# VHH binders against Uncharacterized protein YDL144C, part 29

Target 1, 356 residues: Uncharacterized protein YDL144C, of Saccharomyces cerevisiae (q07589)
Amino acid sequence: MSRILVIGAGGVGVITALSLWLKKESDVSLVVRSDYDRVLKHGYTIESCDYGRLEGWRPHHIYSSVEDAASAADNQGYNYIVVTTKNIIDGPVNSRVSNIIRPVLEKNKELHGPQLTTHILLVQNGIDIEKEIWAEFPREQYRYTVLSGIQLIGSTKIGSGHISQVGQDHLSCGAFDPQDAAAIQAANDFVRMYSNEGQNFVEFDPRVRYSRWKKLLYNAAINTSTALVGLDVPRCLEFGVNKKSTEIEVFHPAMREIIAIAASEGIIIEEEFITMFTEITRKKVFKPSMCVDCEKGQLMELEVILGNPIRIAKRNGVATPTLSILYNLLVLVQAKLKERKGLLKFDEKTATLVDE
Key: E = the ipSAE of ESMFold2; O = the ipSAE of OpenDDE; V2 = 0.75 times the mean of E and O plus 0.25 times the DockQ between their complexes.

## First folded at step 15 (VHH; framework vhh_gefurulimab)

Design r3 (from o4 with A97T; at its last look DockQ between E and O 0.88; V2 from the best seeds 0.76)
Fold by ESMFold2, look of step 15:
Structure r3 (fold): chain B 356 residues (1-356), chain A 121 residues (1-121)
Amino acid sequence: as target 1 above (356 residues)
Amino acid sequence: EVQLVESGGGLVKPGGSLRLSCAASGFTFSDYAAAWFRQAPGKEREFVSAISSGGRTVYAESVKGRFTISRDNAKNSLYLQMNSLRAEDTAVYYCATKNPKTYKWGQWDYWGQGTLVTVSS
């Protein structure tokens, strides 16, 4: 029975833990930070379009920190680490994925050395999110694989210990390195352990890089634009000049730039997806995830969605006039969010940053 | 064993045309994506155009409408037809190929040595 640690107890993380728990093929642990005491005492209340209503639910184990979860691994360790937190590269140092997972990797190494291969599943948006893991954990010293989880789900924490899932769970899981047989097997095994027939949709993703670049068309053009202006997609489209300017002057040019960047990396994304992603939410009045994060005063996944593609573009000599404007404006929005959270201080007497 | 050899560069006046070729050998070219990059004197290498193994094309905005990438898999060759050339197109042009089934961080598997294109009046 696989031992799985899910890190992040937002709407995605809790449903991930629930899906694994219901399958009865794994020992499921969840790291629950702010809600730990409430969930310990009362369990979760879950209203799920996939699984119905659950009251007082807990996975097999809950912990208030990753450090506690790692210490409680007994002699067994964890086979999978599933990271469902937002990847905020420019955020607090302790929120970096490498720092989040390090206690578990160190404990697994202490307990089993090379005999346990740890499968790290990143259920996070963006491009090049796996590079930090490979840079920080030399393969000569650590035994692990890095897996990609691309998730489309409408699941939200609506209160302490209270999860509402209104959008069906679609998970695509694959290996970042398509030549790593152990990673491929681990991804297929995760698909089987996550699959609840008739209740969710989960599949193996044989082309992780292609899939992530393709999803980036939507994320880099639409998530960003909606976050900047605080509008859902239908409003962005209808409020444009002649009901056309948003798609013609913002969405499509940004998507074309992403296609060129992907091509400069050898990933050819079909131009027809520009139309598909522009139309898929045209008539759906809800806000994309980055827009929601911004409205909630939470930091955005700005670097993995825009920063990383732009850095690739600079390396490969791809012009990004639209993406660069979006990025630089959103850097200002991110700074506003950081200032509100106390992560950034501005001295109005000197008109300068305090801790720079 | 693996080789990519560019040819067809030269001196041309603004508004003129050139056709670049890249001959591939030592691997199954038809399975690979291919691209042209260029590097102007004193500048960084920049993306020009790419073509998938199935023939789908992508162009940098600066060359769209003027350049046409194509491939002939039977001859293991990649081409770049360059029309309406401008002084800004002066560069060494490189071909590159990548096996779409492999994972490399921003790496193309094979590169040519380049062919110089000079656009001047």
Scores: ipSAE 0.634, ipTM 0.886, lowest interface PAE 1.9, mean pLDDT 91
Fold by OpenDDE, look of step 15:
Structure r3 (fold): chain B 356 residues (1-356), chain A 121 residues (1-121)
Amino acid sequence: as target 1 above (356 residues)
Amino acid sequence: EVQLVESGGGLVKPGGSLRLSCAASGFTFSDYAAAWFRQAPGKEREFVSAISSGGRTVYAESVKGRFTISRDNAKNSLYLQMNSLRAEDTAVYYCATKNPKTYKWGQWDYWGQGTLVTVSS
């Protein structure tokens, strides 16, 4: 039986753990940081459109930290690490994915050496998110694969130990490296272990890079723009000049730039998705995730959604006038959020950032 | 031996047209995405256009509506029809191919030697 550690106990993480647990093909561990005591004592209350209402639910194991999970009493390694936390590269150093997973990778290495391959599933937004892990963990010393998880789900932590899922779980899982046979197999195995027929939707993704670029059409254009202005998508559209300027001058140009960047590395995305992504939310009054994060004073996944694409664009000679403006303005917004959280210090006497 | 060989470059007046060709050999061209890049004197290389193995196309905004990328898999050839040429289109044009099943993102698998296009009055 595969041992799976889920890191991140938000709406996505808890439902992920629940799905694995319900399938009964995995030993499921969940890292619960802030709500550990509550969950330990009372379990989770889960209202799920996929699985119904659950009271007092717990996975097989809960831990207060990744370190504790790594040092679990059974002293066994993990086959999978599922990371569901937001990927915020410009956030606290301890929140970087490489640092988050390090205790488990080290423990696995200690326990089993080259006989155990750890499969790291990144259920995160953005592009080039796998590169951090490959850079930090040399393959000569560590045995692991990196898997991509692209998830569409409506799930939120609405209280301590309380999860509400209002949108069905759709997960696409594949290998970041399409030539990595072990990763491909691991992704397929995960799909099997995750699939609850009739409840959630999960599929193998044979073209992870394509899928991630495609999703960036929406995230890089609509999620970022809405975050910047603090509006839902319908208002963004309706409030535009002649009710057209937002779509024509912001959303579409941004999406076209993403398509060009992807093309510059040999990934050809269909232009039809520009219209599709605009239309899917045209009449839905909701704020995208990045917008919600911003409003809640939480750091945004800015670098993996805009920063990395723009860096690729620069490298490949792709003009990104729209994305660049969005990015540079949101960098300021992100800095504002950091300052409020005490992560960035500005000295008003000298009008300069305080070097830490 | 894998080879990409560009041809068709030359001197053309503004508003003129030119057709570039890229001949591929030594690999299964039909399985690869293909692209055109260009590098003007003193400037960095820039993306011009790409075409999937299946024939889907993408263009840089600067050439959209003026350039057309196409391929003939039977001839192992890539083409770039350039219309309404401008002085700023002056550059060495390179063809490149990428295997979509490889991870080396940001690196095209094969490059041509380039062909010079000069747009001048």
Scores: ipSAE 0.810, ipTM 0.936, lowest interface PAE 0.5, mean pLDDT 95
ESMFold2 (binder alone), look of step 15: mean pLDDT 87; pTM 0.877

Design r4 (from o6 with Q107A; at its last look DockQ between E and O 0.83; V2 from the best seeds 0.81)
Fold by ESMFold2, look of step 15:
Structure r4 (fold): chain B 356 residues (1-356), chain A 121 residues (1-121)
Amino acid sequence: as target 1 above (356 residues)
Amino acid sequence: EVQLVESGGGLVKPGGSLRLSCAASGFTFSDYAAAWFRQAPGKEREFVSAISSGGRTVYVDSVKGRFTISRDNAKNSLYLQMNSLRAEDTAVYYCAAKNPKTYKWGAWDYWGQGTLVTVSS
């Protein structure tokens, strides 16, 4: 029976743990930070379009930290590490994915050496999110694979220990390295362990790089724009000049720039997806995730959604006038959020940042 | 031995046309995405256009409507038809190929040596 550690107890992480738990094919552990005491005593209240209402629910194990989960491995280790946290690479160093997973990866290596291959599944937004893991954990020293999880789900923590899931869970799971047979097998095994036929939709993704660039059309153009202005998509469209300028002069140009950047990396995305992403969100009166993060005072996944593609564009000589404006304005929004959280300090007497 | 060989460059007056070719050998070209990049003197290399193994195309805005990328898999060849040429199109043009089914740090597996295009009155 596979031992699975889910890291991150937001809306996505809790539903991920629940889906695995319901299948009864895995031993499911969840890292719960701020809500740990509440969940320990009362369990989760879950309102799920896939699974109905649950009260008092817990996975097989819960831990208050990744360090505690690693210590509790007790000579068994984990087959899968599933990362569902926001990827804020410009945030605190302890929030970097490599640092988050290191205690468990080191413990697995100590306990099992080459006998246990650790499957690291990144259920996070963005492009190039796997590269830090490969850089930080040399393959001659660690036995692991890196898997991609692209999840389209509306699942939100609406209170301590309280999860609301809207819309059916759609998960696409695949190997970042399409030539890694162990990773491909692990991704297919995860699809099987996650699949609750008739209740969710999960599939193997044979082209994870393509899929992530494709989703970036939405994330880099729409998710970012709504975050900048604090509006849902229908309002962004209806409030535009002549009810057209947002689509024609912001969303579509930004998406065309993403298509060109992807192409400069050899990933060809069909132009028709520009219209598709706009149309499937045109009538959805709710704020996308980055907009919600910003309104909650939480840092945005800015670098993996906009920073990384812009850095690729600079390297490959691709013009990004629309993305660059969005990025630079959102850098200011992110700095405002960091200042409020104490991660940046501005000295008003000198009108300069404090270098501490 | 894998090889990409560009040809068809030369001197062209503004407003003229030129067709670049890239002959591929030593690999199964039909499985690969292909692209043209260019590098003007003293500048960094920049992306121009790409075509998937299945024939889907992407262009940067500065060449849309003037340049057409195409491929002939039976001849293992990649082409770039350049019309309405301008002085700013002067550059060494490189073809590149990438197997979309493999993972690598670099974006492109193979590069040609380049062919010079000079647009001058």
Scores: ipSAE 0.680, ipTM 0.899, lowest interface PAE 1.6, mean pLDDT 91
Fold by OpenDDE, look of step 15:
Structure r4 (fold): chain B 356 residues (1-356), chain A 121 residues (1-121)
Amino acid sequence: as target 1 above (356 residues)
Amino acid sequence: EVQLVESGGGLVKPGGSLRLSCAASGFTFSDYAAAWFRQAPGKEREFVSAISSGGRTVYVDSVKGRFTISRDNAKNSLYLQMNSLRAEDTAVYYCAAKNPKTYKWGAWDYWGQGTLVTVSS
């Protein structure tokens, strides 16, 4: 039986753990940081459109930290690490994905050496997010694969130990390296272990990079712009000049720039998706994830959604006037959030950042 | 040996037309995405257009409506029809090919040597 560690106990993480647990083909561990005591004592209350209402639910194992999970008494390694935390490259160093998973990778290495391949599933937004893992963990020393998880789900932590899922779980899982046979197999295995027929939707993704770029049409254009202005998508559209300017002058140009960047590296995305992504949320009154994060005073996945694409654009000589404006304004918004959190210090006497 | 060889470059007046060709050899071109890049004097190389193995196309805004990328897989060839040429289109044009089944962080697998296009009155 595969031993799976889920890291991140938000709406996405808990439902991910639940799905695996319900399938009964995996030993499921969940890292719960802030709500550990409550969850340990009372379990989760889950209201799920996929699975119904659950009271007092727990996975097979709960840990207060990744370190604790790594030091588990059974001294068994983990086959899978599922990362559902936000990818904040410009956040605290200890929150970087490589640092988050390090304790488990080190433990696996210690316990089993080359006999255990750890499959790291990144259920995160953005492009080039796998590079950090490959850079930090040399393949000569560590045995692992990196898998992509692209999840569409409406799930939120609405209280301590309380999860509300109002949108069906759709997960696409594949190998970042399409030539990595072990990764491909691991992704397929995960799809099987995750699939609950008639409840969630999960499929193997044979074109991970394509899928990542495709999703960036929405995230880089709509998620970012709504975060900037603090509006839901319908209001963004309706409040535009003649109810058209937001779509024609912001969303579509941004999406076209993403298509151009993807194309510059040989990934050809269909233009039909521009209209599709706009229409999907045209009449849905909700705020996308980055907008919600910003409003809650949480750091946004800015670098993986806009920063990395823009860097690729610059490298390949692709003009990104719309994305660049969005990025540079949101960098300021992100900095404001950092300052409030004490991650940045600004000296008003000198009008300069304090060098730490 | 893998080769991409560009041809068709030359001197043309503003408003004129030119057709570039890229001949591929040494690999299965039909399985690859292909693209045109250009580098103007004193500037960095820039992406112009790409075409998938299946024939889907993408253009940068500066060439939309003026340039057409196409391919003939039977001839292992890539083309760029350039109409309504402008002075700012002056550059060395490069063809490139990429295997969509490989992971290379967006790096193209093969590059041509380039062909010079000069648009001048």
Scores: ipSAE 0.916, ipTM 0.975, lowest interface PAE 0.4, mean pLDDT 95
ESMFold2 (binder alone), look of step 15: mean pLDDT 88; pTM 0.885

Design r5 (from o6 with G106S; at its last look DockQ between E and O 0.83; V2 from the best seeds 0.79)
Fold by OpenDDE, look of step 15:
Structure r5 (fold): chain B 356 residues (1-356), chain A 121 residues (1-121)
Amino acid sequence: as target 1 above (356 residues)
Amino acid sequence: EVQLVESGGGLVKPGGSLRLSCAASGFTFSDYAAAWFRQAPGKEREFVSAISSGGRTVYVDSVKGRFTISRDNAKNSLYLQMNSLRAEDTAVYYCAAKNPKTYKWSQWDYWGQGTLVTVSS
């Protein structure tokens, strides 16, 4: 039986753990930081459109930290690490995905050496998110694969130990390296272990890079813009000049730039997705995730959603006038959030940043 | 030996047309995505257009409506029809091919030597 560690106990993480648990093909561990005591004592209350209402639910194992989870691993290491936390490259060092997973990878290595391959599933937004792991963990020393998870779900932590899922879980899982046979197999195995027929939707993704670029049409254009202005998508559209300027002057140009960047890498995204991504939320009054993060004073996944694409664009000589403006403005917004959190210090007497 | 060889460059007046060709050999071209890049004097190389193995196309805004990328897999050839040429289109044009099944996305697998296009009155 596969041992799976889920890291991130938000709405997405808890439902992910629940799905695996319900399938009964995995030993499921969940890292719960802030709500550990409550969850340990009372379990989770989950209101799920996929699974109904659950009271007092717990996975097989609960840990207060990744370190604790790693330490608890007797002669049995973890086969899968599922990361559902936000990917904040420019955030605190401890929030980097490589640092988050390091305790478990080190423990697995210690316990089993080359006999255990750890499969790291990144259920995160953005492009080039796997590169950090490749850079930090040499393949000569560590045995692991990196898997992509692209999830569409409406799930939120609404209180301590309380989860509300109002949108069906759709997960696409594949190998970041399309030539990695072990990763491909691991992704297929995960799809099997995650699938609850008639409840959630999960599929193997044979085109991870394509899928990530495609999703960036929405995230790089709509998620970023809404975060910048603090509006839901319908208001962004309706408040535009003649109710058209937001779509024509911001969303579409941004999406076209993403398509061009992807194309510069040989990934050809269909133009029809521009219209599709605009229409899917045209009449849905909600704020995208980046906007919500910003409003809650949480750091945004800015670098993986805009920073990395722009870097690729620069390398390949693709003009990104729209994305560049969005990025540079949101960098300032991110800095503001960092300052509030004490991650940046600005000296008003000298009008200079102190920590850099 | 893998080769991409561009041809069709030359001197043309503004508003004129050129058709570039790229001949591929030494690999299964039909399985690859293909693209055109260009580098103007004193500038960095820039992406112009790409075409998938299946024939889907993408253009940068500066060439939309003027350039057409196409391929003939039977001839292992890539083409760029350039119409309404402008002075700013002056550059060495490079063809490239990318295996869609490889991990290194930011790197094209094969490059041509380039062909010079000069647009001048």
Scores: ipSAE 0.899, ipTM 0.968, lowest interface PAE 0.4, mean pLDDT 95
Fold by ESMFold2, look of step 15:
Structure r5 (fold): chain B 356 residues (1-356), chain A 121 residues (1-121)
Amino acid sequence: as target 1 above (356 residues)
Amino acid sequence: EVQLVESGGGLVKPGGSLRLSCAASGFTFSDYAAAWFRQAPGKEREFVSAISSGGRTVYVDSVKGRFTISRDNAKNSLYLQMNSLRAEDTAVYYCAAKNPKTYKWSQWDYWGQGTLVTVSS
C-alpha cells in the first residue's frame, strides 16, 4: 500500500487526499495548517460535484506541519509527496518547495537509504517548477523522481474545515524527465491510485513540457489579466472597447508571445489553442485562480507563470511587449500584497523600501 | 560526427532576397525540431524561427510575412527564405536542432557555425 503525503490543505489538496482515500489503495496523510485543530476534532465537511457531501471526513492521518509528518513515530517513509501549495518563488523562503519537502526527503533517506525512491508530484502551475528540486537535491545524494500534475478543478476552501468543489476534477500526471523509466512508472501508478471509476478524469501525460507550455497560454494571458483588474473573464471581454479590445490587444498578443517563447525552446504549440482558450471561458462567469488569490490578499504565482517565461524570452531574444507590461504591473500588485502581509515595508519618510 | 553547416549568406541590398541552407549530417534530422537564430554585431543571439519535425512553423513578429522556414527531410536540410530584407536583418545566422523526445533543460542539441548576411546599400 503506497504511503502518500499530500502537502497543502486548500481546495485542491483536500480533494486530492479524498480522491486517493476513496480508492482504498493508499495510506493517505495530509498536512493541515490553520485548520488543524478544527479538522482533528470534527473532520472536514466536503460538498463535491464528484463525490457528493461528506461530513466529519479525515484522511488516514493529519499533521500540523511537514516536520511533524516526517517525524511521526509510526512513519515508515512516504512513497509519494504530493505538493498542492501555490509556488511563490518570490515569497518567504519557508514557502519554497525545496524547503517544504526537505524534512520528508531527509527522513526517507534516514529510514531506508537508497531502497526507497521518493516520488515528488508537483500539482502546481507554471514552467521551470522542477528546476529548484533538481538544483537543491543532487541525485547522487537523494533517491527521487519529479512528476508533473496539471489539474483542472474548481475546488475552494470556503470556511474552516469546509471544502466546496463545483468543478469536476481533471488531472494529467506525467514525468518531467521522459527518459526516467521509474518516474514514468510512478506517474502511471499515481493515475491508477487517483482514478475513481466514473467520478473523476485522470490521465497519463507523456509530454509534460508541451502540456505546461500549452496551459501557459491561458495562465499567462487570461489568469494574469483578470488578476490585474479584479474581473471574471466574461466581464474582461464584454468591457473591452467594442467588446473586442481585450482579446485582440491583450489576450491574443500575450498568447502569441508564449507560443514564440516555447518555440525558442523547441516546443511547438498549435495556434488554434489561442482561440480555444479564449472561447472556453467566454460565457463562464467565474474568476480564475490568480484573480481569486489576489482578492483574498494572497500572493500570486507570478514568477512561475510570467517571470520564468520572460526570462527565457530574454535569454533567447524573443520580444514580449505584452507579457512584459502585464508582468511589471503585476509585480506592483504583488508588492502591494507583500506590504499588506508584512513581508515588505516602505519608509514614507525617505520614500524607499526598508531593508530587513 | 554530428554536423550542421549553414550556407547561402552574402551581401544583399535592402528590399532584396536571400535563401539560407543548413545541411545536417550524423543524426536522423527528420526526428528533430529545427530553428534559425541570428546574432547581429555587438548584440546577443536571438531566436528567428522554428519548425517542428512534423512541419509546423513559428516566427518572431519582426520577420513574420518576410521569412519562410522550411525543411527537406530527404536531403537532411533546413532552409530560410528571406524576402524584403532590411538593414536590421544583418547578422550571422545559425541553424539549430533539438530532439523533442529528450529532456535537455533549455538546450538545443546541435548548432551550426553560422553564415553571415549583410544587408547594405
Scores: ipSAE 0.652, ipTM 0.891, lowest interface PAE 1.7, mean pLDDT 91
ESMFold2 (binder alone), look of step 15: mean pLDDT 88; pTM 0.884

Design r6 (from o6 with V58T D61E; at its last look DockQ between E and O 0.84; V2 from the best seeds 0.00; counts 0 for: pae E 2.3 > 2)
Fold by ESMFold2, look of step 15:
Structure r6 (fold): chain B 356 residues (1-356), chain A 121 residues (1-121)
Amino acid sequence: as target 1 above (356 residues)
Amino acid sequence: EVQLVESGGGLVKPGGSLRLSCAASGFTFSDYAAAWFRQAPGKEREFVSAISSGGRTTYVESVKGRFTISRDNAKNSLYLQMNSLRAEDTAVYYCAAKNPKTYKWGQWDYWGQGTLVTVSS
């Protein structure tokens, strides 16, 4: 029976833990930070379009930190680490994925040496998100795989211990290395353990790099643009010059640049997706996730969504005029958010950033 | 023994045309994505165009409408038709191939030796 640690107790993480728990094929642990005491005492209240209303729900185990989860693994360790946190590589160092998962990898290594392979599932946006893990954990010292989770879900925390899911969960899970048989098997096993027939949609993804680049059309063009201006997609489209300029001068050019960058890495994305991502949200009056994060004063996943593709473009000689403008403006928005959080300090007497 | 061999480079006047070929051997070319890159003197290598195993194409904006990538899997060949050539197209052009089923960041599996294209009056 698989022992699964879900890290991150936002809307995505809680529903992830619930889906696994309902299947009854895994031992589910969840790291709950700010809501730990509330959830310990009263459980979660969940309003889910997939699963209905649940009150007083808990997974098999909850912990207030990853360190506590690793220490209390009943001396068995974890088969899967499911990371659902936002990947803010320009944020606080202790929020880096490698630092978050390290206690569990170290504990698994102490308990099992090479006999237990740890499956690290990144349910996070962006491209090249797996590189940090491989750089920080030499594969000759650690036994692990890295899996990709691409999730489309409308799930948010609406209060302490209260989750609202209004969009059906669609998860695509696969191996970053399509030639790694152990990773492929682990991804297929996770699909089975996560799938609740008729309630969610879960699929094995045999081409995870293709799928992540494809989703980046939406994330790098639409998610970013809406975050800059604080508008939903229908408003962005209707407010444009002649009701056309946002789509023609911003969304589509940014998506074409992503397609060229992906192609420079050997990944050829169909041009039909340029229009598709605009059309599926054209009449949906809601703000995309990056816009919501920004309005809540939360840091954005800016580097994995825009920074990383732009760095690839520079390496491969692909011009990105639209993406570069979006990125440079959003860097300022991110800095504004960091200043409000005390992560940056500006000295108004010298008009300079304070160096540590 | 895997080889990619470019040919068709040469001197051409601005506004002229040139057709590059890349002959592949030693692997199943039809399973691979293929691409053209170029490197001008004093600059880093830059992406020009790619074609999937199924024939889908992508171009950088600077060459779109002027260059056409194509492949002939029966002849194990990749082509680049270059029209309306400009001085900034002067570069060594490289053919590359990548197995879409292998996992390597920023790496193409095979590269040719390059063929020089000079656009000058």
Scores: ipSAE 0.573, ipTM 0.867, lowest interface PAE 2.3, mean pLDDT 91
Fold by OpenDDE, look of step 15:
Structure r6 (fold): chain B 356 residues (1-356), chain A 121 residues (1-121)
Amino acid sequence: as target 1 above (356 residues)
Amino acid sequence: EVQLVESGGGLVKPGGSLRLSCAASGFTFSDYAAAWFRQAPGKEREFVSAISSGGRTTYVESVKGRFTISRDNAKNSLYLQMNSLRAEDTAVYYCAAKNPKTYKWGQWDYWGQGTLVTVSS
């Protein structure tokens, strides 16, 4: 039986753990940082459109930290690490994915050496998110694969130990390296272990890079714009000049720039997705994830959604006038959030950022 | 030996047309995505257009409606039909090919030597 550690106990993480647990093909561990005591004592209350209402639910194991999970008394390492935390490269150092998973990778290495391959599933937004892991953990020393998880789900932590899922879980899982046979197999295995027929939707993704770029059409254009202005998608559209300017002057140009960047890498995304991504939320009054994060005073996944694409664009000579404006404005918004959190210090006497 | 060889460049007047060709050899071209890049004097190389192995196409905004990328897999050839040419289209044009099954994203596997296109009155 595969031993799976889920890191991130938000709406996505808890439902991920629940799905694996319900399938009964995995030993499921969940790292619960802020709500550990409550969850330990009372379990989770989960209201799920996929699985119904659950009271007092717990996975097989809960841990207060990744370190605790790594030091768990059993001589068995983890086969999978599922990371559901937001990828915030410009956030606290301890929040970097490489640092989050390091204790488990080290422990697995110590216990089993080359006999255990750890499969790291990144259920995160953005592009080039696997590079950090490749850079920090040399493949000569560590045995691991990196898997992509692209998830569409409406799930939120609404209180301590309380999860509300109002949108069906759709997960696409594949190998970041399309030539990595072990990663491909691991992704397929995960799909099997995750699938609850008639409840959630999960599939193998044979084109991870394509899928990541495709999703960036929405995230880089609509998620970012809504975050910047603090509006839901329908209001963004209706409040535009003649009810057209947001779509024609912001969303579409941004999406076209993403398509161009992808194309510069040989990934050809269909232009029909521009219209599709605009239409899917045209009449849905909701705020996308980055907008919600910003409103809650939480850091956004800015670098992996806009920063990395723009860097690729620059490298490949692709003009990104729309994305660049969005990015540079949101960098300021992000900095404002950081300052409020004490992550940035600005000296008003000298009008300069205080270097740590 | 893997080769990409561009041809068709030359001098053309504004508003004129030119068709570039790229001949591939030494690899299975039909399995690769292909693209055109260009480098103007004193500027960095920039992406122009790409076509997937299956024939899906993409263009930068500045050439949309004017340029058409196509391929003939039987001839191992890539083409760029350029219409309504402008002075700003003056550049050395390069063809490139990329294996879509490789992990090295952002790096094209093969490059041509380029062909010069000059648009001048």
Scores: ipSAE 0.300, ipTM 0.741, lowest interface PAE 1.3, mean pLDDT 94
ESMFold2 (binder alone), look of step 15: mean pLDDT 87; pTM 0.883

